# Ledger of designs, part 50: VHH binders against a6qnr0

Target 1, 346 residues: a6qnr0
Amino acid sequence: MRLVHLDLKGAPPKVCYLSEIFPLFRALGANGILIEYEDMFPYEGHLRLLRAKHAYSPSEIKEILHLATLNELEVIPLVQTFGHMEFVLKHEALAHLREVARFPNTLNPHKEESLALVTAMIDQVMELHPGARWFHVGCDEVYYLGEGETSRQWLQQEPNSKAKLCLSHMEAVASHMRARYPTTTPLMWDDMLRDIPEDQLSGSRVPQLVEPVLWDYGADLDLHGKALLVEKYRKSGFSWLWAASAFKGATGVNQSLTPIEHHLRNHLQWLQVAGSVPADTLRGIILTGWQRYDHFSVLCELLPVGIPSLAVCLQALLHGDFAENVKARVENFLGISSLEEMSFRR
Short names: E, the ipSAE of ESMFold2; O, the ipSAE of OpenDDE; V2, 0.75 times the mean of E and O plus 0.25 times the DockQ between their complexes.

## First folded at step 19 (VHH; framework vhh_7ubx_2)

Design x2 (at its last look DockQ between E and O 0.82; V2 from the best seeds 0.00; counts 0 for: pae E 4.0 > 2)
Fold by OpenDDE, look of step 19:
Structure x2 (fold): chain B 346 residues (1-346), chain A 121 residues (1-121)
Amino acid sequence: as target 1 above (346 residues)
Amino acid sequence: QVQLVESGGGLVQPGGSLRLSCAASGFTFSSWVMTWVRQAPGKGPEWIATIYSGGSTMYADSTKGRFTISRDNAKNTLYLQMTSLKPEDTALYYCAKGYWRGSNSWPFDYRGPGTQVTVSS
């Protein structure tokens, strides 16, 4: 699977624009979309406070999903449930659920109410995504985990650890999903798992509940390290893994142009990783297209600016390299005479 | 087992006032967000007001300025003070625990049996 990540933070595309680019995604070789809604989802009830002023309507969501279906793009929704909670926890009404009072990034994992909040968010999103085979629950960059008052006290008790705390919350979220949506598999970013020992991972239920997404946006990956990490996760009990590359929004917080060469290299490196691990280890790859680094950050390069990079990356993945013939195909898809004219190099 | 029991409903004239109560048990009341929801005949559930465990309150536009949600954690009781009642406020009023989870069905995991509020001349 090749999924294009649509990050709706800060600069959500209009539905009409999506109708134009979805066919291009499909033509370029994508067969899915990861939609990170953040504040663009039309949350209901008292959770309406989570909405941006210009959030999509339910009808617009339905239309987007319809368009995806028409273009044979499977949709995976993404809702942050642990880290990157700024759009949720910035609100005074929900501030009491912060891990650390001054920072809205991290959810307090000790409160039952915290779990209730994120699961309610998931439920609302699932309501508009019936039949979703996967649901990404985020859980990346939980910066302040363990630093809250309750966490500090908790961590003083043996055998408690930050890893245990992290896995506990992940397990709770995933368990909720598995119980309520037995045909939907939760995805999680893997960064918080990378340094957790194999025995702790295998000792938790997380490997049986989720499929981790191994993300790395570098132009030069540690191929051996990645292979070892894949092996670690497999030994820990994870049945399927995902990769995540980047086609935009990963080379600077306020980047205005997309360094296509960087992203091409990133994807070629992931191809090497895929070739170095056992078959049927990686279920797919998510081509991430971050619009901004977090809720409060400035915008990265806009989606239209990133389209040439996406084309290059998708075609590289599809063909296994970026030879001249592939380059020519990309140029043809984009209706340009020369890709070099569209390329930004640092 | 979570239990919620609403009371205080009844028949009132337009412009009248009514105070609803919800007795909660089976969970740590003070640690939870609580919500009033109503359902009129032939309509889906409508969010009215929420009070978070942190004390903040939120109101639907339809009830804002007329209704006041409050809680007494010592008594494990949720309240809804209704004023300036209108015929459109006629509905079964429910006390609910937790967050809104969807609108295509009942949006909460736990609620009481409800108390009827009828506003009529």
Scores: ipSAE 0.848, ipTM 0.938, lowest interface PAE 0.5, mean pLDDT 95
Fold by ESMFold2, look of step 19:
Formats: C-alpha cells, sequence, structure tokens
Structure x2 (fold): chain B 346 residues (1-346), chain A 121 residues (1-121)
C-alpha cells in the first residue's frame, strides 16, 4: 500500500481542495491516506477543549471520507496517545496527566485517568471512522519518559525499566482498540521500540497487538541497519511492518540537495531496504508530509507546495526507479517544464 | 467496584429549580473528572456539564448559565444545581466518571442508574 500522510496540524486544507487532490493522489499511485488530526478533529462533550477554532466539523469529516471512498483511498486516522500530547496537556484541567509537570509533551502512563483520556479520544475518532482497518495511535518521540516523579520512584524497583514502562502503555492502548474494535489494527511509530531488545519485545504483548511503522526521512539510510531492525521486529513477533518516508518537511539543515532531490533519494533508499527484506514483510509505505512538527512549532511548507515532490516520490515507488521517462511523465502531468527547476526556486 | 447513585430528581414546573446529587464510591473521587449526562426518551445521551479534579468546569451550550456543577470531595458527592428549567430539560440524568467517548452508545465506562427530571405544566 502507498499512503499519503495528511498532517493537519496548524493549517487544515479546505475540503474543496481535498476534492481536487484526492483524484491526483490516486492517479499518481496512492491507494490510501493517513490523516493526522491533532486538534483539527471535532471532539465533543468536555473534550471540546481539545478542538482548535478551525477544526473540521463532523459533516466535513464525513465529506472527506466520502471523497476518499470515491477515489479508492483507504483512510487511516492518527491520534497521538503518548508523546506529542501538547494540544491536550497544555490545558490546565488536564495538566495533572503530564509525565513531567513542567513539560506538556508526554502523557503520564502510570495514571488510570491517562488511559481513560486517550481511549476516549480514540473512541470519538473511531465513531466517525467506522470500519477503519488500521488506526495509528502515534507513540513517537515520547520525550522525558521516566523523568516524572512517579516514574522515577517506579524505576527504582527491580525489574522495572523505561522499556517496560513504554511497552506497558503501548499494550494498554492497543488492547483497548483490539477489544473494542476487533477488526481494526493499531499502528505505532517505531522510534520508541528501536532500542528495546528482542527478548523484551517478544516477552510483551505488543507484537501481537500492533504493526510498527519504521520511519526514516534521510537521503541516505543505513540499509544494513534497517534490515537488522526489520529482522529484530520479525523475530520479536510482529506480523507486519510498515515503512514511512517523507515527501515534505523533515529535510534537516545545511544540506546540498534540493528538497525534491532529498525526498526522492529517501524513497529510492526505502526501495533498497524493501529489496533486502522478505517479500511478505512490509505491508506498505506511508509518505509523510509534515506541516507542523509539534504543537508549538512554526509551520513547515504547506501541502500545495509539496505536490511536485509527492508526485515524484509516488511515481518512483510505483515504477521502482526514477528514469527520464518517469520524470517526463511527472512533468507533463503537473504541467511544468522541469522538476529540477522547481526545486531550485525555493 | 465503582458505584454512582443519583438522587434529587422529580417533577417541576417550567422555570423551577432542582438540585441533583450523586454519591460516589469505589474509586478516588477527588482525583477524577466527573460529568453529568442526560438522556431524553428516544434520544441519545447528551453531555451537559463536567467538573475536573482541580475544580475547573465546562458546560454544554444548552445548559450554560442555568446549571451549575460542583463537587464535595470530602463527601464523595457530585452536584448539579438546575435553575430556569424548561420542558426540553426533561430527561434521565446520570453522573459519570471519566471521559466522554461519543454518542452512538453509552458514552462512559461508569454511570449510575440515573434520576428522572420531568419539567411539565
Amino acid sequence: as target 1 above (346 residues)
Amino acid sequence: QVQLVESGGGLVQPGGSLRLSCAASGFTFSSWVMTWVRQAPGKGPEWIATIYSGGSTMYADSTKGRFTISRDNAKNTLYLQMTSLKPEDTALYYCAKGYWRGSNSWPFDYRGPGTQVTVSS
């Protein structure tokens, strides 16, 4: 599967714009979208405090899903449940649920109320996404995990570890989803899992509950390291893995490559990784399009600016390379004279 | 076992007042967000007011300014002071522990049996 990540953080596209670009996504070779809501979801009840002023309405969500169906795009919603929780934990009413009292990024995994909160968020999103086959629960970049007062005390007790703490919360969230939505498979970003030894992963229930999404947005990937990581996850009991690349944002600083060149190379590198693992290992790739890295950051380039890069990356994945014929097809499709010139204009 | 028992409902005339109570046991009441929810005959549940553990409150638009949620942590009791009651407020009123999960089914893990409020002339 080839999914386009719609990062709604900070600037959600108008629904009419989506009606124009979903056919484009399909024509370019995508067959799904990953929708990262953050505060753009119309949370209801007392979770209304999570809504941004310009969040979509329920009717707008239903229209977006209808447009996705019309264009044969599978929809996977993403709701953060561990890290990247600033939009939730910035609120005074919920600040007691922070892992570290001064930092609103990470949910305290020791509190029963923490799990109740994020599972309620999942349930509200699932109410508008009935029949979703996958649901991404985030769990990336859980900064300061283990540094809260409760965590420090808990970690003093053998055999407690930060890995056990992380896996315990991941298991609790995934177990809720499996029990309540048995036909829906949770996805998780893999960064918090990478350093956990195989025996600890296999000893937990997480591999039977989730499919991890291995993300790396670099122009040069450690191909051997990725293959070893894939093997570790498979030996740990994960049934399927996903890859995640970037078509927009996430390029770092002071590089010699243009953004499109960087992203194209990232995708070609992931094709190399895919060629070095068993054929039934990766269920798909998510092409991420970061708009805002976290709640308090400035915006990255908006989605329309990233469309040429997306086209290049999707076509490279679809055809297995980016030869001159494929490049010409993309240029003709987009109505431009040179993709390289667009990359240089910045 | 979590137990929530509502009381204080009854028949009132339009414009009248009622004070609902919810006795809570089986959990650390002072540490939890508490919510009043109502369900009119033939309709889905409607969130009406929430009080967070720190005392912050939040109200649905339909009841804001007329209803006041409060808690007594020493007595493990949640309250809803209702004033300026209207026929549209007729419903079974429940107190609930935790977070609103949606409106397609019962939206909380834990609720009481409810107390009936009927506003009729």
Scores: ipSAE 0.335, ipTM 0.749, lowest interface PAE 4.0, mean pLDDT 88
ESMFold2 (binder alone), look of step 19: mean pLDDT 82; pTM 0.827

Design x3 (at its last look DockQ between E and O 0.79; V2 from the best seeds 0.00; counts 0 for: pae E 2.6 > 2)
Fold by ESMFold2, look of step 19:
Structure x3 (fold): chain B 346 residues (1-346), chain A 121 residues (1-121)
Amino acid sequence: as target 1 above (346 residues)
Amino acid sequence: QVQLVESGGGLVQPGGSLRLSCAASGFTFSSWVMTWVRQAPGKGPEWIATIYSGGSTMYDDSTEGRFTISRDNAKNTLYLQMTSLKPEDTALYYCARGYYRGSNSWPFDYRGPGTQVTVSS
């Protein structure tokens, strides 16, 4: 599977724009999209405090899903449940759920209310995504985990560790999903798992509950190290893995064009990793298109600027290599009409 | 074993006042977000007001200024003070624990059996 990541943080595309580019995604070789909502989801009830003023409506979400179906694009929603929770924990009403009281990025995993909050967020998103086969629950870059007061006390007791704390929360979230949505498989970013020994991973329930997404956006990957990491995850009991690359968002402010060569190399490196692991290992690759690092960051390059890079990267994945002239082929074929008609919601 | 029991409902005249109570047991009441929800005949559940564990409150726009949510953590009791009652406030009023889930049936994990409020001349 080849999924395009739609990062909605800070700048959700208009639905009419998506009606124009979903056919392009499919024609270029994508067969799915990963939608990262953040505060652009129309949360209801007293969770409406989480939604941005210009969040999509429920009708707009239904239209987006309809458009995806028309273009044979599988939809995977993404809701953060551990780290990157600033859009939630910035609110005074929810600040008691922070891992570290001063920092709004990480959910306190010791509180029963924390799990109740994120499972309610998942349930609201699932109401608009019935029948989703995968659901990404985030769990990346859980900064300051273990540094809160409750965590510091808990970590003083043998055999407690930060790894055990991390796996425990991941297991709790994934268990909710499996129990309530038994045909839906949770995905998680793998960065918090990378340094956990095989015996700890296999001793937890996480490998039986989730499929990890191995991400690395560099132009030069440690190919041997990636193969060893894949082997570790398979031996730990994960049945399927995913790769994640980047087609945009590799640079910060003032970026007017994506570094297409960088991203193309990233994808060619992931093809080499895929060739060095057993054929039944990777379920797919997610081509990430980051719009904002976190809730408080400035925007990266917007989606229309990244379309040429996406086209190059998707075509390279389909055809297996040929870095030198792929850009020229794609520029001749696709660049002008899509750039001239692009607009975004603000 | 979470238990929530509402009381204080009844028949009142338009413009009248009523104070609802919800007795909570089976959990650490002071550590949880609590909510009042109402359901009129033939209608779906309607969120009214929420009080978070830290004491901050949130109200539906239609009831803000007329209704006041409060809690007494020493007594494990949630309150709803209603004033300036109107016939359209007639409903079964429920006390709930937790976060709104958006389900087609009941949007909270735990609630009481409700207390009836009827506003008529």
Scores: ipSAE 0.425, ipTM 0.773, lowest interface PAE 2.6, mean pLDDT 86
Fold by OpenDDE, look of step 19:
Structure x3 (fold): chain B 346 residues (1-346), chain A 121 residues (1-121)
Amino acid sequence: as target 1 above (346 residues)
Amino acid sequence: QVQLVESGGGLVQPGGSLRLSCAASGFTFSSWVMTWVRQAPGKGPEWIATIYSGGSTMYDDSTEGRFTISRDNAKNTLYLQMTSLKPEDTALYYCARGYYRGSNSWPFDYRGPGTQVTVSS
């Protein structure tokens, strides 16, 4: 699977624009979309406070999903449930659920109410995504985990650890999903798992509940290290893994132009990783297109600016390289005479 | 065991007022967001009002300005003061703990058995 990540933070595309680019995604070789809603989801009830003023309506969501279906793009919704929760925890009414009072990034995992909040968010999103085979629950860059008052006290007790704390929350969220949506598999970013020992991972239920997404946006990946990490996760009990590359929004917090060559290299590196691990290990790759590094951050390069990069990356993945014939195809798709005439290098 | 018990429902005339109460037990009441939900015959559950643990309140548009949600943490009790009642407000009113999970199904994990509010001339 090749999924295009649509990050709706800060600069959500209009539905009409999506109608134009979805066919292009499909033509370029994508067969899915990861939609990170953040504040663009039309949360209802008292959770409406999570919405941006210009959040999509339910009808617009329906239309987006319809368009995706028309273009044979499977949709995976993404809702942050641990880290990157600024759009949730910035609200005074929910501030008490912060791990650290002054930082809205991280949810307090000790509070039952915290789990209730994120699971409610998931439920609302699932309501508009019936039949979703996967649901991404985020769980990346939980910066302040363990630094809250409650966490500090808790961590003083044996055998408690930050890893245990992290896995506990992940397990709780995933368990909720598995129970309520037995045909939906939760995905989560892997960064918080990378340094957790194999025995702790295998000792938790997380490997049986989720499929981790191994993300790395570098132009030069540690191929051996990645292979070892994949093996670690497999040994820990994860049946399927995902990869995540980047086609935009990964080379600077305020980047205005997309370094296409960087992203191409990133994807070619992931192809090498994929070739070095068992064939039945990686289920797919998510081509991330970050619009913001976080809720409060400035915008990265806009989606339209990133389209050429996406084209290059998707076609590279599809064909296994970026030879001249692939380059020519991309140029044809983009309606340009020469890719070199575009901002290719940073 | 989480328990919620609503009371105060009854028959009132249009324009009348009614105050509902919800007695909570089995959890730390003061630490939880609480919500009133109602369900009219043939309709799905409808969110009415929420009071967060921090005291902030939020109302559905249909009840804004007429209903007031409040809580007494010392008594583990949630309240709903209803004024200017309309026939359309006729429903079973439920006290619920937690966050709204959706509109197409029962939106809360825990609720009471409900108290009937009937507004009729």
Scores: ipSAE 0.870, ipTM 0.944, lowest interface PAE 0.5, mean pLDDT 95
ESMFold2 (binder alone), look of step 19: mean pLDDT 81; pTM 0.819

Design x4 (at its last look DockQ between E and O 0.89; V2 from the best seeds 0.00; counts 0 for: pae E 5.0 > 2)
Fold by ESMFold2, look of step 19:
Structure x4 (fold): chain B 346 residues (1-346), chain A 121 residues (1-121)
Amino acid sequence: as target 1 above (346 residues)
Amino acid sequence: QVQLVESGGGLVQPGGSLRLSCAASGFTFSSWIMTWVRQAPGKGPEWIATIYSGGSTMYADSTKGRFTISRDNAKNTLYLQMTSLKPEDTALYYCARGYYRGSNSWPFDYRGPGTQVTVSS
């Protein structure tokens, strides 16, 4: 599977634009979309404080899902449940749920209300996504985990560890998903799992509950290191893994490559990783298009600016490389004279 | 065993006041978000007010300024002070624990049996 990540943070695309671009995604080789809502979901009831003023309405979300269906694009919603919770924890009413009182990044995993909060968020999103086969629950970059007062006291008691704390919350969220939505499989970003030893992963229930998404957006990947990481996850009991690349954002300011060259190389590297692991290992790849890295960051380039890069990356994945005939196909789809000039076009 | 028991309802004239109480047991009351919900005959449940475990409050627009939610964690009791009552406030009032999970069902973990409030002349 090849999913395009729609990062809605800070600037959701108009639905009419999506009606134009979804057919292009499919024509370029995409099979689905990962929708990262943040505060652009129309939360209701006493959770309405979570929604941004310009969030989509329920009817707009239904239209987006209809457009995805018409274009044969599988939809996976993403809701953060651990880290990246600033849009939630910035609110005074919910600040008592922070892991560290003065930082709104991370949910306190010790509070019963923390789990109740994020499972209610999941339930509201699932109400509009009732047929979802996968649901991404985030769990990336859980900054300051273990540094809160409750966590410090808890960690002093045997046999408690930071890894146990992390896995316990992941298991609780995934268990809710499995119990309430038995045909829906939770996905999680893998970065918080990378440093957990195989025996601790396999000793938890997480491998039986989730499929991890291995992300790396670099132009050069450590292919041997990725193969070792994949083998660790498989030995730990994870049945399926996902890869995640980047078609926009995540390039830094001091790259020797143009943004498109960087992203293309990232995708070609992931093809090499895919070729070096057993055939039944990777369920698919998510082409990420970061619009905002966290709630308080400035916007990256908007989706329309990233379309040439997305086209290059999807076609490279579809055809296995980026040869002259693939380059010509991309140029024709986009109506441009040269891919080498795209980073400077208006 | 979680238990919520509402009381303080009754018949009151328009413009009158009532104070509802909800006695909670079987869980750590001070650690939970608590909510008042009402249901008029033949209608779905309507959210009225919420008090978070940290003490912050939130009100529905229909009752803001007339109703006040509060809690006494030492007594494990949730309160709703109602003033300027109108006939359209006639309903069964429920105390509920937990977060709102959806628009089309009874959306909370637990609720009590409710206490009837009737506003008529």
Scores: ipSAE 0.218, ipTM 0.672, lowest interface PAE 5.0, mean pLDDT 87
Fold by OpenDDE, look of step 19:
Structure x4 (fold): chain B 346 residues (1-346), chain A 121 residues (1-121)
Amino acid sequence: as target 1 above (346 residues)
Amino acid sequence: QVQLVESGGGLVQPGGSLRLSCAASGFTFSSWIMTWVRQAPGKGPEWIATIYSGGSTMYADSTKGRFTISRDNAKNTLYLQMTSLKPEDTALYYCARGYYRGSNSWPFDYRGPGTQVTVSS
């Protein structure tokens, strides 16, 4: 699977624009979309406070999903449930659920209400995504985990650990999903799992509940390290893994132009990783296209600016390299005479 | 076992006031977000008001300014003070625990059996 990540933070595309680019995604070799809604989802009830003023309507969401279906793009929704929760925890009414009072990034995992909140968010999103085979629950960059007052006290008791704390929350979220949506598999970013020992991972239920997404946006990956990490996760009990690359929004917080060469190299490196691990290990790759680094950040390069990079990356993945013939194909898809004119280097 | 029991409903004239109570048991009441929901005949559940565990409140537009949600954690009791009642406020009122989870079926974790509020001249 090749999924294009649509990050709706800060600069959500209009539905009409999506109708134009979805056919292009399919033509370029994508067969899915990861949609990170953040504040653009039309949450209802008292969760309406999570909405941006210009959030999509339910009808617009339905239209987007319809368009995806028409273009044979499977949709995976993404909702942050642990880290990157600024759009949730910035609100005064929900501030008490912060791990650390002054930082809205991290959810307090000790509060029952915290789990209730994120599971409600998931349920509302699932309501508009019936039959979703996967659901991404985030859980990346939980920066302040363990630093809250309750966590500090809790961590003083044996055998408690930050890893245990992290896995407990992940397990709770995933368990909710598995129980309520037995045909939907939760995905999680893997960064919080990377340093957790194999025995602790295997001792938890997380490997049986989720498929981790191994993300790395570098132009020069540690191929051997990645292979070892894949092996670690497999030994820990994870049946399927995902990769995540980047085609935009990963080379500077306020980047305005996309360094296509960087992203091309990133994808070629992931191809090498894929070639170095067992064939049935990686289920797919998510081409991430971040619009901003977090809720409060400035925008990265806009989606239209990133389209040439996406084309290059998708075609590279599809063909296994970026030879001259592939380059020519990309140029044809984009209707340009020369890709070099669209490529930027840092 | 989680249990919620509403009381205080009844018949009132338009413009009247009514105070509903909800007795909670079987969980740590003070740690949970609580909500009032109503359901009129032939309609789906309608969110009315929510009070967070932290004490903040939120109201539906239809009830904002007229209804007040509050809680007494020491008594494990949720309250809804209703004023300026209208015929359209006629419904079965439920006390509910948790966040709104969607419009399909029952949208909350737990609720009581409800208390009937009828506003009629």
Scores: ipSAE 0.488, ipTM 0.806, lowest interface PAE 0.8, mean pLDDT 94
ESMFold2 (binder alone), look of step 19: mean pLDDT 82; pTM 0.820

Design x5 (at its last look DockQ between E and O 0.72; V2 from the best seeds 0.00; counts 0 for: pae E 2.6 > 2)
Fold by OpenDDE, look of step 19:
Formats: sequence, structure tokens, C-alpha cells
Structure x5 (fold): chain B 346 residues (1-346), chain A 121 residues (1-121)
Amino acid sequence: as target 1 above (346 residues)
Amino acid sequence: QVQLVESGGGLVQPGGSLRLSCAASGFTFSSWAMTWVRQAPGKGPEWIATIYSGGKTMYDDSTEGRFTISRDNAKNTLYLQMTSLKPEDTALYYCAKGYWRGSNSWPFDYRGPGTQVTVSS
């Protein structure tokens, strides 16, 4: 699977624009979309406070999903449930659920209400995504985990650990999903799992509940390290893994142009990783296209600016290289005479 | 086992007032947001108001200014003070543990059996 990540933070595309680019995604070789809604989802009830002023309506969501279906793009929704929760925890009414009072990034995993909140968010999103085979629950960059008052006290007790704390919350969220949506598999970013020992991972239920997404946006990956990490996760009990590359929004917090060469290299490196691990290990790859680094950040390069990079990356993945014939195909798709003439390439 | 029991419903004339109560047990009441919802015949469930564990409140636009949600953690009791009642407020009112999870995905095991409110001349 090749999924295009649509990050709706800060600069959500209009539905009409999506109708134009979805066919292009499919033509370029994508067969799915990861939609990170953040404040663009039309949450109901008290969770309406999570909405941006210009959040999509339910009808617009329905239309987007319909368009995806028409273009044979499977949709995976993404909702942050642990880290990157600024759009949730910035609100005064929910501020008490912060791990650390002054930072809205991290959810307090000790509060029952915290779990209730994120599971309610998941439920509302699932309501508009019936039949979703996967649901991404985020769980990346939980910066302040363990630093809250309750966490600090809790961590003083044996055998408690930050890893245990992390896994417990992940397990709780995933368990909720598995129970309520037995045909939906939760995905989560892997960064918080990378340094957790194999025995602790295997000792938790997380490997049986989720499929981790191994993300790395570098132009030069540690191929051997990645292979070892894949093996570690497999030994820990994870049945399937995902990869995540980047086609935009990963090379500068306020970057305006996309370094296509960097992203091409990133994807070629992931191809090498894929070739070095068992064939039935990686289920797919998510081409991430971050619009901004967090809720409060400035925008990265806009989606239209990133389209040439996406084309290059998707075609590279599809063909296994970026030879001259592939380059020519990309140029044809984009309606340009030469990729080198584009000012987006560094 | 989570248990919620609503009371205080009844027949009132338009413009009247009612105060609903919900007795909660089987969980740490003070650690949970609580919600009132209602369902009229032939309609789906409708969110009314939520009070967070921290005490903050939110209301649906249709009920804001007329209804007041409150809680007494010492008594494990949730309240809904209704004023200026309208015929459109006629519904079965439910007390629910936690957050509104969507119009079609509300967990039934987290709400009470409901109390009937009828507003009619």
C-alpha cells in the first residue's frame, strides 16, 4: 500500500481541490490516503470546541470519502490521542487533562477522563468512517510524558517506568478500538516504542493490538539499524509494520519550497529497507505531507507546492527506482518539460 | 458496575421548569465528565450539556441559557435545571457517563434508563 498523508492542520484543502488531486494520486500510484483531521473534523456535542471555524461539515467529509472511493483510495483517519494534542488541550475546559499544566502537547495518562476524551474523539471520527480497516491513533512525540506531578510520583514506585506508562495508555486506547471496532486495526507512530526493550514490548498487549508505523524522513537512513528495529518489533509480537516517508513538510518548520531530491532519496532508502526485511513484514508505506509541525506552528510548504515531490516519490516507489524513464513519466504527469526547471528542487 | 438513575421528569406546561437528578454509582464520579442527552420519539439522541470533571460546562445551542448542568461530587449526583421549557423539549432525558461519542455511537451501558419530560399545554 502507498498512502498519501493529508495533514489538514492550518491549511486544509477545499473539497473541490481534493476532487482534482485524488485522480492524480491514483494515477501516480497511490491507493490510499491518511487524513489527519486535527481541528478540521466536525466533532459534535461538547467536542465541537475542537473545531476550527472552517472545519469540514459532515457532508463535506462524506463527499471527501466518496471522492476517495471513486478514485480507489482507501481512507485511514488519523486522530492524535497522546501527543500533539494541542488542538484539544489548549482549551480551558480540557486543560486539566494535560500531563504538564503549561504544555498542551501531552495528555495526562493517569486520568480516567483523559482516556474517555480520546476514545470519544475516536468514536466520533469512526462514526463518519464506517468500515475503516485502519485507524491511526498518533502517539508520536509525547514530549512531556512522565513529567507531570502525578507521573513523577507514580514513577517513584517500583516497578513503574516511563515505558510502562506509555504502553499502558497505548494499550488502553487500542483495546477500546479493538473492542468496539473489531474489524479496524489501530495504527500508531513508532517513535515512542523505539527505545522500549523487547521484553517490555512483548510483555504488553500493544504488539497484539496495533500495527506500528516506522517513520523516518532522512535522506540517508541507517539501513542496518532499520532492519534491526524491524526485527525487534517482530520479535516483540507485532505482526505487521508500516513505513512512513515524507514528500513535504519534513525539512524545515517554515520552509516554503520542497527539496525534492531529499525526499526522493528518503523514499529510495525506504525501498532498500523494504528489500532487506522479510516481504511480509511491511504492509505499506505512508508518504507523509506535513502542513505544520504542530498546532501552533507556522505552515510548511503548501500541498500544491509539494505535489511535484509527491509525484517523484510515488513513482519512485512504484517503479523501484528513479531512472530516466521514471523521470520522464513524472514530467508527463505534471505537464512539465523538465523537473530540473522547477524551482522546488534543491 | 456503572449505574445511573435519572429522576425528576414529568409533565409541565410551556414556560415551566423542572430539575432532573441523576444518581451515579459504580465508578469514581468525580473523575468523569457527565452528560445529559435526550431523545424524542422518532428522533435520534440529542446532546444537551456536559460538565467536565473540572467543573466546566458546555451546552447545546438549543438549550443554552435555559438549562443548567451541575454536579455534586460528594453525593455522586448530576443535575439538570430546566427553565422556560418548550414543547420541543419533550423527550426522554438520559444521564450519561463521559463524553458525547456521536449521534449514532452513544454507548447505552453508560447511560441510565431515562426520565420522561413532557411539555404540553
Scores: ipSAE 0.488, ipTM 0.810, lowest interface PAE 1.0, mean pLDDT 94
Fold by ESMFold2, look of step 19:
Structure x5 (fold): chain B 346 residues (1-346), chain A 121 residues (1-121)
Amino acid sequence: as target 1 above (346 residues)
Amino acid sequence: QVQLVESGGGLVQPGGSLRLSCAASGFTFSSWAMTWVRQAPGKGPEWIATIYSGGKTMYDDSTEGRFTISRDNAKNTLYLQMTSLKPEDTALYYCAKGYWRGSNSWPFDYRGPGTQVTVSS
């Protein structure tokens, strides 16, 4: 599967624009989208405080899903449940749920109310995504985990560890998903799992509950290291893994234009990783298109600026290389005479 | 073992006032957001007001200025002071613990049995 990540943070595209580009995604080789709402989801009830002023309406979400269906694009929603929760924890009403009182990045995993909050967020999103086969619950870059007052005291007790704390919260969120939505599989970013030893992973319930998404956006991947990481996850009991690349963003906080050469190399490297692991290992690849690194950062380039890079990356994945005939195909789709003038002079 | 018990409902004239109470037990009341929800016959649940554990309040537009949510953490009790009551406020009023999950089903993990408020001349 080849999914395009729609990062809505800070600048959601108009629905009419999506009606124009979803057919293009499909024609270029995508068969799904990962939608990261953040505060652009129309949360209801007392969670209305989470909405951005210009969040989509429920009717707009339904139209987006209809457009995805018309273009044979599977939809996976993403809701952060652990790290990257500034849009939630910045609010004074919810600040008591921070892991570290000074920093709004990370949810306190010790509080029952924390789990109740994020599972309510999941339930509201699922109400508009009935029948979703996968649901991404985030769990990346959980900064300051273990540094809160409760966590420091808890960690002093045998046999408690930061890994146990992390896995416990992941298990609680994933268990909610499995119990309430038994046909929906949770996805998680893998960065918080990478340094957890195989024995601790396999000794937890997480491998039976989730599929991890291995992300690396560099032009130079450690191919051997990735193969070893894949082997560790398989031995730990994870049934399926996902890869994640980048077609825009992920080069710096002030990067407003996408360097196509960098992203093409990133995708070609992931193809080599895929060729070096057993069949039935990778479910798919998510081409990430970061618009904002966190809630308080400035915007990266908007989606339209990234379309040439996306086209290059999707076609490279579809055809296994970026030869002259594939390059000409991309130029035809985009209505341009040369990618080299635009794409490789940055 | 979570238990929520509403009281204080009744029949009032338009323009009248009522104070609803909700006695809570079986959890650490002071650490949870608490919510009032109402449901009129033949309609779905309607969010009215929430008071967060830190004391901040949030109201639906239709009741802001007329209703006041408050809590007494020492007594594990949630209150709703209602004034300027209208016939449209007639409903069964519920106390709820936690977070609104959606509009298609009952939106909370826990609720009480409710207390009836009827506004009629």
Scores: ipSAE 0.454, ipTM 0.791, lowest interface PAE 2.6, mean pLDDT 87
ESMFold2 (binder alone), look of step 19: mean pLDDT 82; pTM 0.820

